# VH-VL binders against q9umr5, part 38

Target 1, 268 residues: q9umr5
Amino acid sequence: SYKPVIVVHGLFDSSYSFRHLLEYINETHPGTVVTVLDLFDGRESLRPLWEQVQGFREAVVPIMAKAPQGVHLICYSQGGLVCRALLSVMDDHNVDSFISLSSPQMGQYGDTDYLKWLFPTSMRSNLYRICYSPWGQEFSICNYWHDPHHDDLYLNASSFLALINGERDHPNATVWRKNFLRVGHLVLIGGPDDGVITPWQSSFFGFYDANETVLEMEEQLVYLRDSFGLKTLLARGAIVRCPMAGISHTAWHSNRTLYETCIEPWLS

## First folded at step 1 (VH-VL)

Design m4e (framework fv_mavrilimumab)
Fold by ESMFold2-Fast, scan of step 1:
Structure m4e (fold): chain C 268 residues (1-268), chain A 123 residues (1-123), chain B 111 residues (1-111)
Amino acid sequence: as target 1 above (268 residues)
Amino acid sequence: QVQLVQSGAEVKKPGASVKVSCKVSGYTFTEYSIHWVRQAPGKGLEWMGGFNPEDAETVYAQRFQGRVTMTEDTSTDTAYMELSSLRSEDTAVYYCARGPLYYDSRGYSFDYWGQGTMVTVSS
Amino acid sequence: QSVLTQPPSVSGAPGQRVTISCTGSSSNIGSGYDVHWYQQLPGTAPKLLIYDNSNRPSGVPDRFSGSKSGTSASLAITGLQAEDEADYYCQSYDSSLRGSVFGGGTKLTVL
């Protein structure tokens, strides 16, 4: 009687990371069919996000087709951006709850061990030199790199995030907005102790201005212009914000209190 | 201060080639593309193509393909445009202009321009 | 000649409003590609005036504005001044030509 749940992992991640999440779902919603997609695992998560969107799209189509009552998406970290694009490019999706689990919805601007592994001599202030090149845009993490000090380069060079957020014009924008608005609930989860997503408010569509002062969702041009439907969804009562302190980036999918508070209520 | 400084005027005979240079300063050369736009005397602007220094990709307008070559020398922060098999209708001012780095050629806007190089083709 | 059509000339008196049109087709402006505007003062290189349909570079006064609708774009100049006398060019991208395209240019005369 519970709608199926599709899980999309994050950067350098795999289905194995969600074993605790599956345990929680089984305890509270026994009989739920949960599919954790084993695509773009580990290093393959570095592939361009549009390539990942195409692969995940092919995997979710038959799952959605077999569930006429609808499905739920739980999309972790980078996976939340994949799910954003899926909801826009699919004119026939039947997603009820889209649960975005600490995903950098407005982008990333922060040093992490992931960036040091890929670009060991680069600081966040200089990463725009790599990311906003055609070569850099072939790496998923650069597809959502958002340097607030080089916003002109971000708007012109981002092959993914600036387009999907409607921050730069695209011929498909009207259709993408219509498709995204089909979602039942947009559940946003994140918190100040994440330690990876910078600023953490990016998970709630907040982001830095040129002075690194965080402006919240309602102050963003993306929201004010209703570029892909955030203002419309908020007016419908379809946006849920669930911030939680004390949770590090790799613990969002394994914290029971987080699950019970922010995820469990939206799974049926 | 961003500046694009072009080489001086050239006079060429029909059938010759011309190579115009554009030396940039005031920014990191590889963070922007350089495009070439020409303007015949008393006429409008015509885009010829561009070069992306990050990956050495070129995009040429179809009408100039086979005659134009755009290159760059990162060590001297200089862009070049060479036009071969010159005709009298190639007489124009040739501008270099700074553009963004794109995956495709869509949406280029040119925020800084060189002063222009007059190329006169006459027999 | 040009893929984007502009009127060859427009004129106005100081303090007036003038509008310069840029008419494209389904393969360029009609496909949603951005429109940019350049001002070329006599004897000088073009200068970026408006980018991405309606945005102004730093230093461009707010009396210059751009808009886009359907297959066309417009540049509006309010409070016309003598120093605005120049040639104005629109620019976009054309998918069938796979390249940037300019309008034919409009000569603005301040009477």
Scores: ipSAE 0.000, ipTM 0.381, lowest interface PAE 19.1, mean pLDDT 88

Design m4f (framework fv_mavrilimumab)
Fold by ESMFold2-Fast, scan of step 1:
Structure m4f (fold): chain C 268 residues (1-268), chain A 122 residues (1-122), chain B 111 residues (1-111)
Amino acid sequence: as target 1 above (268 residues)
Amino acid sequence: QVQLVQSGAEVKKPGASVKVSCKVSGYTFTEYSIHWVRQAPGKGLEWMGGFNPEDAETVYAQRFQGRVTMTEDTSTDTAYMELSSLRSEDTAVYYCATYWGSKYLSPGFDLWGQGTMVTVSS
Amino acid sequence: QSVLTQPPSVSGAPGQRVTISCTGSSSNIGSGYDVHWYQQLPGTAPKLLIYDNSNRPSGVPDRFSGSKSGTSASLAITGLQAEDEADYYCQSYDSSLRGSVFGGGTKLTVL
């Protein structure tokens, strides 16, 4: 009776991280078929996002085909960006709820343990040199690095996020927008205590301006131009915003109160 | 079956320059990064330079700064290392080495060329 | 003059266990940078033996293992065989030098 759920993990993550989420879903929606995709686990999560999109696309096609009533996506952290691209490149997706768990939808600009693992001595202010090179764009984390002080370089060099957000032109942009708009609900989840996603408002399509002042979704050119359909979705009542304090980055998929408040209502 | 194939042995006079090539053959992935390492006869390995992911630029070991230039021609999948103002102390086997699928700091070099012997003698 | 210090030689009999140390400092191994190990047979290029502290490339037997603690790393060879006689090098990254650094090398002699 319930639509199947497909889960896409994040950076340096695997399907094992979602054991509590599976428990919660089984408890509130017994009989739900949940598939947690075991692709690009651990270090493979550093592969270019377009490569990951291709692999996840191949995995989700048969699942969607077997569920003509539709499916739900739960996409965590970097996985939320993979799901953004999936919804755009698939002409025939049947996704009802796209649930984004603390994903940097407008990009990342912050010193985090993940960046320190890759580039231990780099500061966020100079990481643009690495990320906006052809070499840097071969890493997933650089595909959504968004330096607000070098927006010209971001727009020119980003091989993934700038294209998916419609911030740079692409031949497929009109089709990607049409496909993305097929989604039933866009459920955005995030919060100030995440500690990794910087700014945390990136999970809600907010981001830094050149002075590092956060501008919310409705002030973004992406929204104002309706580049991939955010303004249309909001007008349709299809965007759900569910911020929650007190949750660290690795806890979004294992907090019962968050699940009951932000996820459970959208798993029809 | 990716291989690094280097140019042949060179004999140079002091003060000359040498340019060693390293062709990546088989198939290549864009994630390859090429570094140069030398070894004087009977001595250990010495890193000369290569791609530094922190700067997204080729970085040279301090000892060789100003004398070495490392370039790549992606159209022929060939890397080059040119060392100028050669001295007898530069007599060594020069290796190109690369890591596969990683631009991470502290790369382990998983593929090595066969080495190019450069002899500097008068 | 090596940034990473290795013993110049180590020896063992067939079937025994030998350990080769690699001692660094706070600017390299002590800062958490990964350590890699190479085996060099006479007249050949070095071959990657251990990467990212403890991982083995395909084709490297499980007799070879690596570990890292504090400012040092160690290569262990169990069930020592005659063909293991070679030079062994550790390698890491040094943040002060902004580049890769090699140990001075250890000559393993199998009795």
Scores: ipSAE 0.000, ipTM 0.406, lowest interface PAE 16.0, mean pLDDT 86

Design m4g (framework fv_mavrilimumab)
Fold by ESMFold2-Fast, scan of step 1:
Structure m4g (fold): chain C 268 residues (1-268), chain A 122 residues (1-122), chain B 111 residues (1-111)
Amino acid sequence: as target 1 above (268 residues)
Amino acid sequence: QVQLVQSGAEVKKPGASVKVSCKVSGYTFTEYSIHWVRQAPGKGLEWMGGFNPEDAETVYAQRFQGRVTMTEDTSTDTAYMELSSLRSEDTAVYYCATDIRYGYSFPHLDYWGQGTMVTVSS
Amino acid sequence: QSVLTQPPSVSGAPGQRVTISCTGSSSNIGSGYDVHWYQQLPGTAPKLLIYDNSNRPSGVPDRFSGSKSGTSASLAITGLQAEDEADYYCQSYDSSLRGSVFGGGTKLTVL
């Protein structure tokens, strides 16, 4: 029988977004128990990410306990960062495949139409003033705002992303790394036509340097220092990269070709 | 705090048009979407139109298509709903309401205006 | 006619629990679309009470809760109080109509 699947949604999102994904899973893996978590939906997705991690943790514990053979996570957009933290804070998770759908794993630095809808009078170059304040860090999007021109402020003020990526020291870093390394497969999905995640390579642990040149995962200090286990996972053959062009941010969970190519092979 | 203030009551004859305004203030983020909902005396709420995430644009309920136009003046943070070819059954309180979303989740109406009574009578 | 079906009225005594149902179909709630609830006090504009099935806006007491299952949603009010006397509306999205839809409304009378 198939392992249960747990789905975690993104910013201003809810369980409705995954109706097509559920159809695809039911067609290819009939009988799979799929739980789409209805927590921090809509505007509640703006709550601080550590608060969301705690709530999702409470929801996933009984699901994992019922599935001694393991579970799979499918985590979309901001939800991929929630799942990153879940895998680190849980001493007893039994996740086989962690499937990250276009999640800004190294952070967000974009002035796209979707971000301008949320911050229309703020340029990406000025958002650091809001996000790296104590008030700004009470909003989820600021928890992963990563301005490459103010890296010193990001490292000092980020209450979430800099810590889970091991870019700033934390007392729990060694335990978080040990826990994260229990994952069976890290499946990274994203693409150049996403239109929201900026740079799109953030979904693959790439990011801007100070000149806004994208450096890929293997050039990142967090990888080179193996801060939370990326280098170990890659050496183990546990990291899967599945880029696809032609897919907009809101379509990753509703494209059949993407599902068949990038998701279906990792559901057992 | 977010506040929506609508224009005052209108009395119109059948066949006329009415244009209701909705002034928005108080958003922490300056972007929002507007929906229009009406309520005939003693009856329920009826959605007239607003942003549809599947189409990524403003859409109108089938019943009002061809008679309603919804516009916004972003420089004054004012939304407008114009309904033409008025009939007696268009007598209702007309509400504007906001939704805040990102990633095009389906809207919930966060904040509501006080309503504008439009009476259509000969 | 309303696309979502609500009972036209419900009643309860102070301190009692009441529930208000919202029944849809495969083109709306049955397709997984979220359900939102609004409270309308006499002579006032509606107020958002519950959004995305079960979430409360700031300032809404925990006596109000929402749930969704299959093609239906439910609003529960515990510890019923006189000030809860109002009309309650559910709302969702309908894919066949390509727009938001409201229930017909339920008048709650506190006896």
Scores: ipSAE 0.000, ipTM 0.422, lowest interface PAE 14.7, mean pLDDT 87

Design m4h (framework fv_mavrilimumab)
Fold by ESMFold2-Fast, scan of step 1:
Parts: C-alpha cells; sequence; structure tokens
Structure m4h (fold): chain C 268 residues (1-268), chain A 123 residues (1-123), chain B 111 residues (1-111)
C-alpha cells in the first residue's frame, strides 16, 4: 500500500488544476489515496498565509492521524509556503516526502501577470510601499514579497516569510525548527522557464543579493545559520534538487516527464 | 462540475431590447467572472464585456458602451446580458463563459461556455 | 476590428502539420499576457484547446501545441485529422482596453 498524498494548491488555484497529477499518480501508484484540499480556492488564496496555515492544518490533522505509516505532501507555488509553515507549527506531523513544486521559498521579486492583476500600475521596484504596510500584509502575495533593495523593510514588515525562514526572531523558532526537521525528504522542483517565480532559484532557496545577483542556498544566511534546519537536512541527505527547463508556471502539475523524473520517485 | 445554461432563442424587432440569461450550476457564483461573447452568423468571436477583478467593476467593450448592461442575481445563480436599441447587425449567437473552474484569474482562458442563445433581429 | 491578427484560413492534408499565428501588440501579448486557443466545430460553442500559452486541458491530444514569443503566439497541429476541421481563435488580455480580446479566427480545412 502506498502512503496517502495531500496536495496544497497555489495562488488563484483550486483542486481542478491537479487533475493530471492525480491521473499520473493513479497510473504509477494505483490505490494511492490522494486528497487535494479545497480550501482557500480562487480569490480566497489572497487571504493572509497564517490564516491559510490554520485552515489547512485543521484539514490535514485527521488525514495524518489515519495514516500512521506517514503521508506525502505535494505543494504547488504559494502552497509550498503554506506547507513550510505546516511542517513547523505541527508538533505531530508524520510527513515523509515534502514535494515543493515551483514555490518561492526565499520569496518573490518580479513583475508577473499575478502582480499586474493585483497592482496594475506598480512596478516591482515600488511594490514594497504596498506590501510592507500593515494593509499589504493582509494579502498572501505580500507575505512573501522579498525586495532585495529594501531588505530592512522586509525583515521588519514580513509577517510570514521572514518568520518561517528564521530571518527575524520569533518565540516559537526553536520548536518550529525541531518540527520541520522531522520531515523525511525535502524535494525541491523548479526551473528557468517558469515565468512567474522570480528569481526561479527561489524554489531552491536561492535569491537575489542587493545587486540582483542570485546567490544559491548554501550562500544564504538562513542556511549558514541553520535557522530552520536546511543545513541539517542537507547533511542528512534529505534535500533533493530537481530543476527542469521548458516548464511554465501553470504546467508543473500537468507535465508527465516532470512527474516521472521529480515526483514519482518520492511517492512510497 | 460547472455548467452554464442559457435562455432560449429570441426574435426581436429593430429598436427593441433583449435580455439573455445564463444560469450557473456546480460552482460558487461569487468566486468567478462571467464574460459575454457574441458571434454573428459566419463571423468571428467578439468580446462584449465581463467582470474585471482589478477594479471589481463590470467592463463593457467600447463598441457596446451605452447599449449593454450586464447584471447578476446571486439568489438564483444567474447572470444577465441586456442589449438595447437592437439593429439587424446585432443578429448573433450570444454566449456566456467563465474564466476558469473554481479559480478566477483575470488573464486566464474561458474553460466553460454556455450553449449559446440565438438572437435574431428582423422586421 | 479584431485586436489580435490571425490568418483567415489555413489548409492541410491528413497527417500533415499546420500552424496558426496570432499577432498582438505591446498592450496584450507583448506585455506578457497569456494566450489561449479555442476550437469551434460547426454548430457548437467554442471549446478551450490550449490555455496559458502551451498547456492542454484534459482530453486534448498532444498533437495540439501552443507557443508564445514577443508579441505573437502560434498554435501547431501535427498529424492532421478530418475531425480537426474547425474554426480556431486565439484570445488574450489587453491592458489598454482592460478586457479580453479575440483574434479574427482561422478556418482550418482538411483536404
Amino acid sequence: as target 1 above (268 residues)
Amino acid sequence: QVQLVQSGAEVKKPGASVKVSCKVSGYTFTEYSIHWVRQAPGKGLEWMGGFNPEDAETVYAQRFQGRVTMTEDTSTDTAYMELSSLRSEDTAVYYCATKGLYFDWPYSGMDVWGQGTMVTVSS
Amino acid sequence: QSVLTQPPSVSGAPGQRVTISCTGSSSNIGSGYDVHWYQQLPGTAPKLLIYDNSNRPSGVPDRFSGSKSGTSASLAITGLQAEDEADYYCQSYDSSLRGSVFGGGTKLTVL
């Protein structure tokens, strides 16, 4: 029997987007119980990420309780950040593979169609004015906006990403690190042709420095300080990097070759 | 699953108004936008208007401004498109369509379409 | 007049490849807005064939593919079949019009 799979969707998304992923899992791992969570769908995905974490937590608890052998998470785009927080806040999660499917793990800094929809006159250079206000932090996309030219504002104003990355102090940081480290495998997926996640290396914990030069995970302070356990996981051999070119942001959950290469091997 | 069911064919005289309905089922009415698209016999698709999520307003194509009104009745999960001052050139099939199942990203494609309503304007 | 330009017709024999272009401007495709493609069989409503430039809905065969570059997009159909005879429309969003825009449509004839 295969471990159950829980799927968490992204921004402006819902369970419908994962119909191809479910077909692939059924073909390669027949009998797998797959639950795609229908919470914070569509425009509700704009709700603050901590609110989403609470709702998804309530939904995953009974699923995990019914699967003593463990579960797998597949978390797409913004959903990967929800799953990051779930793994930290849950003292009792039994997640084996956490599969992060093109998620902005170090944040977002780019002019994309999603941002143009929400803030049509704003350029990435001035979005910090909106996102780092208390009002802006009531929107999920601003919770992971990471302007490399205003890092001081990001560190002080980010109510979500700076806290889960351990970039700003929080009373629960030690417990969150302990909980996150219980994960069996952290599978990171992303690629240069995504077109939305900027820089695309954010999906692999890389990010821009102040000159917009991308520094990879091992050069990040959060890794070097082991703030939430990345260095420890890498040392255990628990981090898997699976980059793939030629895949646009909305195609990560519907590309068979990607599934077979990056996802299928981690669904025990 | 989501379905859009439109009202039946109508025949109108020049100068009259027509109101086409689009009943939505299998979907939370407030989570999507409805767009109206028409197609004259033997001609292409023409966008008439729809909800613009950026400003939370209904946007009408400039060509129809002043003649078209798009409304909704959330109690019956029904969208309406009313076109006034009808001309023979308004003879067309009128479609309602959504921009996604369970998500409503404003730049997305229209994945669910009504069956169409034939409006014939003749004397 | 249509904001996106398509050829009015294309034709091919069974098994051949055809491509249909969709040319926009800086306010739509050129600004990065996604392109979607619809197939309309005679007497039916349009059906979404390709969404977000290159993605296929469930049930659409992989011989249909989409691409986007600069201010233009293309729909490619390989292994052409008689059932493919239909009208094809591209669609995008136009920021200056703040609404959806369609191409003029292309009639595909399978010889």
Scores: ipSAE 0.000, ipTM 0.395, lowest interface PAE 16.2, mean pLDDT 87

Design m4i (framework fv_mavrilimumab)
Fold by ESMFold2-Fast, scan of step 1:
Order: C-alpha cells, then sequence, then structure tokens
Structure m4i (fold): chain C 268 residues (1-268), chain A 123 residues (1-123), chain B 111 residues (1-111)
C-alpha cells in the first residue's frame, strides 16, 4: 500500500497541469490516492503567500488525518514555497517526502514572461521598488522576490520568504523549525534549462551574492545558522538533490525520465 | 490573421461516425491547443474536449468519452474530431477553437473560432 | 443542464444598461478560476468578448465590461445598440470535471 500524495501547483497554474504526473504515479504505484489541490488557481495564485498557506492548510488537514502512516507532498514552482510554510506552521503534519519541483527556495531574481505579464515595463533591477512596497507584498511573486543588490530591503520588506527562511527574526521561528524538522525527506529537483527560476540553483537553496555569483546551500547563512533545519536535515541524510538538464519550467511534472529518476523513488 | 477553416456540412445515419476537420493558418500550429465545442440547434455551447499538439495530449468531456477521438496532423496544420455511434441528439454545429497556453494571462479562454460544421443525424 | 447558470433572456432599449449574470459553484468560479464571455450573433460562430474576468480584446467597445465576485460573474453592456442583439455565453474551468464549462446562454433582445 502506498502513502497518499498531495500536489500543490505553481503560479498561474491548476490541477490540469499534473495529468501526466498522475498517470506516472498510477502506473508505478497503482492504488495511490493522489489529491491535487484546486485552490488559488490561475490568477488567484497571485494572492499573498500567507493567505494561500492558510487555505492549503485547511485542505491538507483532513487528508493527513486520514493517513496515519504519513503522506507525501509534491510541490511545484511557487507551490514549493507554500509547502515550506505548511511544514513550518503545522504542529502535527505527518509528511514523509516533501518533493520540491523547481521551486525558488532562496527566492527569484530574473526576468521571466510571468513577471513581464504582471510588470511589463519593469526591469529586474528595478522591481525591488515595486515588490518591497506594502502594495507589492500583496502579490505572491513579490513575496519571494530576492534582489541580491538590495538585500537590506529584502530582509526588511519580505513578508514571507525572509521569514520562513529565518533570514529575519520572527516570534514563531523556533516552533517553525521544530515543525519543519518532522519531515522525513526533502527532495530538491531543478536544473539549468528551467528558463524561469533564476538562478536555477535557488531550487537547491543556492543563490546570488551581491556580485551575482551563485553560492551553494552550504555557504548560505540560513544553512550555517541552521535557521529552519537544513543543516540538521543534511546531517540526517534527509536531503536529496536531483538536478536534471534539458527540462524547461513547465515540463517538470510531465517528463517520464525525471519522474522515474527523481520522484518515483520517494513515493513509498 | 489567425484563421480556422472547417470542413463542410455532413448528413449521417444513426450509428455512423463523422470526422470534422479544422485547418489552421496565421500562427505556428503548436502555439495553441485545439478544442471542440458543439451547439445543437437552438441550444447552448457544449465543450467536448481538446488536443494539445505540443505533447499530443487529449482531454475529453466525460459525456463524450469513448465516442470521441481528437487528433492533429502537424504536417498539414489540420485538427480532426471524430464522433462515433451517432444519435439524433448529436445533430449540432461543431466548432473548433484555439486555447492559448496558460502562462500569458489567457488561462482557459477560446481566442479564435472556426466557422462551424453542421452535422445532421437523420434516418 | 449547463454547469454555469445564466438567465435565459434579458432585454433593454437603445441607450440603456443591461447586466447578464453567470453563477457557478465552489469547483469553478468559487475556486478562483477566471470567467470569459462570448458574443454569438445570429448565424455566426461565437466571438471572444471578455477574457480573464474583465479584459477586453482589441476591437471590443468599452461599452462591454466584466466583473467577478465570489461564485458569480457579470457582463455589463452600457449604451445598448441594436447590433448588440445576440446570445451571450460565460465560460470557466471546473476542477471536479477537469475541463471547460459553459453557461446556458442569455439571449439579449434590444427592444
Amino acid sequence: as target 1 above (268 residues)
Amino acid sequence: QVQLVQSGAEVKKPGASVKVSCKVSGYTFTEYSIHWVRQAPGKGLEWMGGFNPEDAETVYAQRFQGRVTMTEDTSTDTAYMELSSLRSEDTAVYYCATQSYPFYGKLSNFDYWGQGTMVTVSS
Amino acid sequence: QSVLTQPPSVSGAPGQRVTISCTGSSSNIGSGYDVHWYQQLPGTAPKLLIYDNSNRPSGVPDRFSGSKSGTSASLAITGLQAEDEADYYCQSYDSSLRGSVFGGGTKLTVL
């Protein structure tokens, strides 16, 4: 028997995007109960991430309660950040594998079609003026905008990512860390040909320094301080890194080889 | 400049099958998914399903599952909808329509429509 | 029965305002899916009139506007003209059905 799987989608997305993923799971793990959460779909994916976390939390509670052996999370793109927060705010989650599909875990700093649709005349170098305002923080994409040239503004203005990463202090940080550490496995997936997540290494907790040189997870203060448990998880052998070249941002949930290599082994 | 041109009207007997074509021009054929929507005389619009040429994936409305087949020929920029085991209630105008990929703010709307193909099912 | 509910008909005189409602449920409009509107003139294919709740394609007059709230959406037509006489359809996506859904259509008569 297999543990249930809960799927959380990304920006401008819905459950329909995961039809191939569901087929793959049904083929390799027949009988798996897969729930793709249809909340904050399409344009509603732009709502503030803390609002989305609350809604997804309400949806996952009954699923987790019905599965005493545990559940797996598959969280795509922006959905990976929702899942990061879910694991921190839930005192009683029973997640075994948290599978993060090309999610900007350290943030986003890059020009993409998504960003240009929302802010058509803005350059990435100028988005900090919009995103780090109170108005900008009402949009999900600005909640994880991380301008490496204005790190002081990111730390002060980010209402979401800086808090869940422990980069800015929060009264609940100790409890959030304890809750996150309950996860069995953190499976990180991403790759250089994604084309949307910038830098792509953000999916592996790497990110730009002030010179736009990418520093790996182990060089981040978040890791070194063990702010929410990355160093502890790595020491347990609980972090899995699965980079794959040749996969574009919208193909992570529909590539069979990626599924067999990076996802299937963690769906026990 | 995007145009969808459908095949001509057809008259079929109950139990037969019909295959409607939709020739696409004015864009790269794989830029859009092609969907099929029908309308019985004097009635509303009913979505039947769609085909995404980029990954050859189909999705069919539950009511038509098992009777409808949607295909595309990228070499001729032509989409097809075949409906089998025809009944009198299948008498309708059948439209093909394009749906943009959801990333550009067009998440499920049908941008461009063919002129329609009248299919009459009678004895 | 259509998945989205529209009034079967509405009427108005030239220059007046009419509003056409589109009522859904938690699995479609209530889940945040966008609503699109189509105009179908007699004997023609439907034409996209409003997309993503409130946006107008190029060439659509500003007399047409859309809005969405909760589980419902509305199409407003101001300054009615004889040429507006047509059938109007709302459309969204339904997560339970995993597909596109249409309203039953509203016949607008310009008196």
Scores: ipSAE 0.000, ipTM 0.402, lowest interface PAE 14.8, mean pLDDT 87

Design m4j (framework fv_mavrilimumab)
Fold by ESMFold2-Fast, scan of step 1:
Structure m4j (fold): chain C 268 residues (1-268), chain A 122 residues (1-122), chain B 111 residues (1-111)
Amino acid sequence: as target 1 above (268 residues)
Amino acid sequence: QVQLVQSGAEVKKPGASVKVSCKVSGYTFTEYSIHWVRQAPGKGLEWMGGFNPEDAETVYAQRFQGRVTMTEDTSTDTAYMELSSLRSEDTAVYYCATRYTLGGYSYFPDYWGQGTMVTVSS
Amino acid sequence: QSVLTQPPSVSGAPGQRVTISCTGSSSNIGSGYDVHWYQQLPGTAPKLLIYDNSNRPSGVPDRFSGSKSGTSASLAITGLQAEDEADYYCQSYDSSLRGSVFGGGTKLTVL
């Protein structure tokens, strides 16, 4: 029998987005219990990420407790950051595969329709003024806003991403690293045609330097210092990288070829 | 069972120093940090600082830096807090408390000493 | 100058529910730092009541519960009893101060 699957959605999203993903799982792994968490849907997805982590934690505890052989997580877009924090704060999680589906793991720096909806006149170059304020940090998208031209402000003001990445010190860092390292596989999925996640390599722990040149995961200080276990996981053979071209941001959970190539093999 | 036993009450003049001791028992000394918290009469709790025996690192609250020194003697399982240049507003009950640091647990006391009253008067 | 804000007092009758709030900011609770709660009975040292947001030490009755959301935390006491009359303090870590911070304390009066 297959391990249960828990799905965490993204910004302005809901469980409805995963109808095709559920069909694919049912076809290839019949009998799998899939729970798509209906928390922080739509506008509520703008709530601070630490608030979302607490709510999702309460929902996943009973599911994990009922599955002694382990569970899989599929976490889409912003949901991938929720799942990263979840795995760090839970000292007893039993997650086998953590499948990160086009999530901005090193942050976001892009002019997207999501930002235009929330900040109609804002450009990416100006968002640091809003996001790195106390008021801005009450919005989830600002919790992972990472302006490469204002790294000092990001490091000082980010209430979420800089801490979970170990880019700023936290007294729980050693426990968070130990907890995260309990994961069986870290499956990273993303691609150049996403159109929302900027840079798209953020889904693979790459990110812009001050000249907007992308440096890959192995060049990041977070990896080199092994701040939360990426270097250790890579050495174990536990990191899977699955890039795919031709997929837009809203299509990662509804593309059959993507599912068969990048997701299906990790749903034991 | 974990126990913290503190030294007795002290009366000091302004400008003097006071050194409070806290003898710990019932655990491996290196598994817990010792923190110091004070409480002025009728006031709330104020964290002063703590010592992590695992890495011998001491952290002080900013308002006490330059006046407070926290040390430990592992041979006697005793922690010390010395506060210098005493002022009348330093009159308070001073508590030692453990914080579990094994595996990176962070910054909440598990056990408290009985408190030491320090009175600063002229 | 408390970094974490608590109401100075709350009151309730025996058997009722009381909630004590603890409001922080992005540099402490908002950054995901855990919240702990202490009970201080008159003339005694503080006692750990809740740790890591919602966990109870052995011996603490389940009438006491903690929760955390956003930049705030709360302590709930159900089935209020006379012996619950005490001062309650929340505590967390603050990254800007690089140290532990306490709330100003809340005096619970059982009517």
Scores: ipSAE 0.000, ipTM 0.358, lowest interface PAE 22.7, mean pLDDT 86

Design m4k (framework fv_mavrilimumab)
Fold by ESMFold2-Fast, scan of step 1:
Structure m4k (fold): chain C 268 residues (1-268), chain A 123 residues (1-123), chain B 111 residues (1-111)
Amino acid sequence: as target 1 above (268 residues)
Amino acid sequence: QVQLVQSGAEVKKPGASVKVSCKVSGYTFTEYSIHWVRQAPGKGLEWMGGFNPEDAETVYAQRFQGRVTMTEDTSTDTAYMELSSLRSEDTAVYYCATGYIWGSYPKYYFDYWGQGTMVTVSS
Amino acid sequence: QSVLTQPPSVSGAPGQRVTISCTGSSSNIGSGYDVHWYQQLPGTAPKLLIYDNSNRPSGVPDRFSGSKSGTSASLAITGLQAEDEADYYCQSYDSSLRGSVFGGGTKLTVL
């Protein structure tokens, strides 16, 4: 009776991280078929996002085909960007709720433990040198690196995020927008205590300007131009914003209050 | 599980160019970069070039600048090194090798090596 | 010719200890860049033996150890065996050249 749920994990992650989320869903929506996609786990999560999109697409097609009433997506961190692209490239997706758990939807610009592990001597101010090279774009984390002080390099070098956001022209942009607009609900979740996603408002399509002042979604050119459908979705009442303080990056999928407040209502 | 397989031996005349290929088994281009190192018969190892993570670009050793180009085709997991204006002193075994850059600092060590390609330049 | 200096040869008897030195300058080892070591058996490609001064890849026996001090590094081989006969190369990064640099290589003979 409940629509199936598909879960997509994040950077250096795997299906194991969602054990508590599955327990919560089973308690509140017993009988829900939940599929946690066990692809691009651990170090494989560093593969280019377009490669991950292709692999996840192949995995979701049979699940969607078996559920003519629709499916829900829960996509965590980097996984939220994979799901953004899935909704755009699939001409036939039947996603009702797309639930984005603390995903850097406008990109990442911050010194975090994840980045210090990968680039320990690089500060956020110099990571553009690595990420905006052709070699750097072979790494998923660089596919959504968005340096607000080198926006010209981001627009020219980003092989993924600038394209799915419609910040740079692409021959498929019109089709991608049409496909994305088929989604029933876009549920955005994030918060100030995440500690990894920087700025945290990136999870709500806000981002830094050149002075590192955060501009919210409605002030972004991608929203104002309706490049991939955000303005249309907001006008339809299809965008849900659910910020919550007190939750660290690795806790979004294991906090009961977060689940009951932000996720459970959208799992019809 | 990483394996590098290089193209076969080449014999060239002075002034010609040579292009050596290096096929990487698996999906290593997201984790590794390719470098090229040569070794003249009976001599030591000489680094020719490869990706420098500090500068986010491919850099070439000064003595090869202007006549070497290194490219990668990620769709076929194949790296290439082309050396032009060949001289007799370019006779050497040419190796491709993977550079791994994850860790405490950008690293420049070479984890895996191809079998080598003998290039002979003779008049 | 080579940027890092190694002795051209070293020798030892089976079971003994040998040390191979690698001397750099202020633009490479002296600036704090790590030193790596490679073993090349006759007719084969080089193999990574030691990385980041003292770390061993899986499969390399603990008889091989590395160290670094100031502008120099050393590779120590204890319990010498006949199969250790090979050429050994040190390697680092040079900031002035903006690239990787190798030592001239050391031929190890097990007597």
Scores: ipSAE 0.000, ipTM 0.388, lowest interface PAE 16.3, mean pLDDT 87

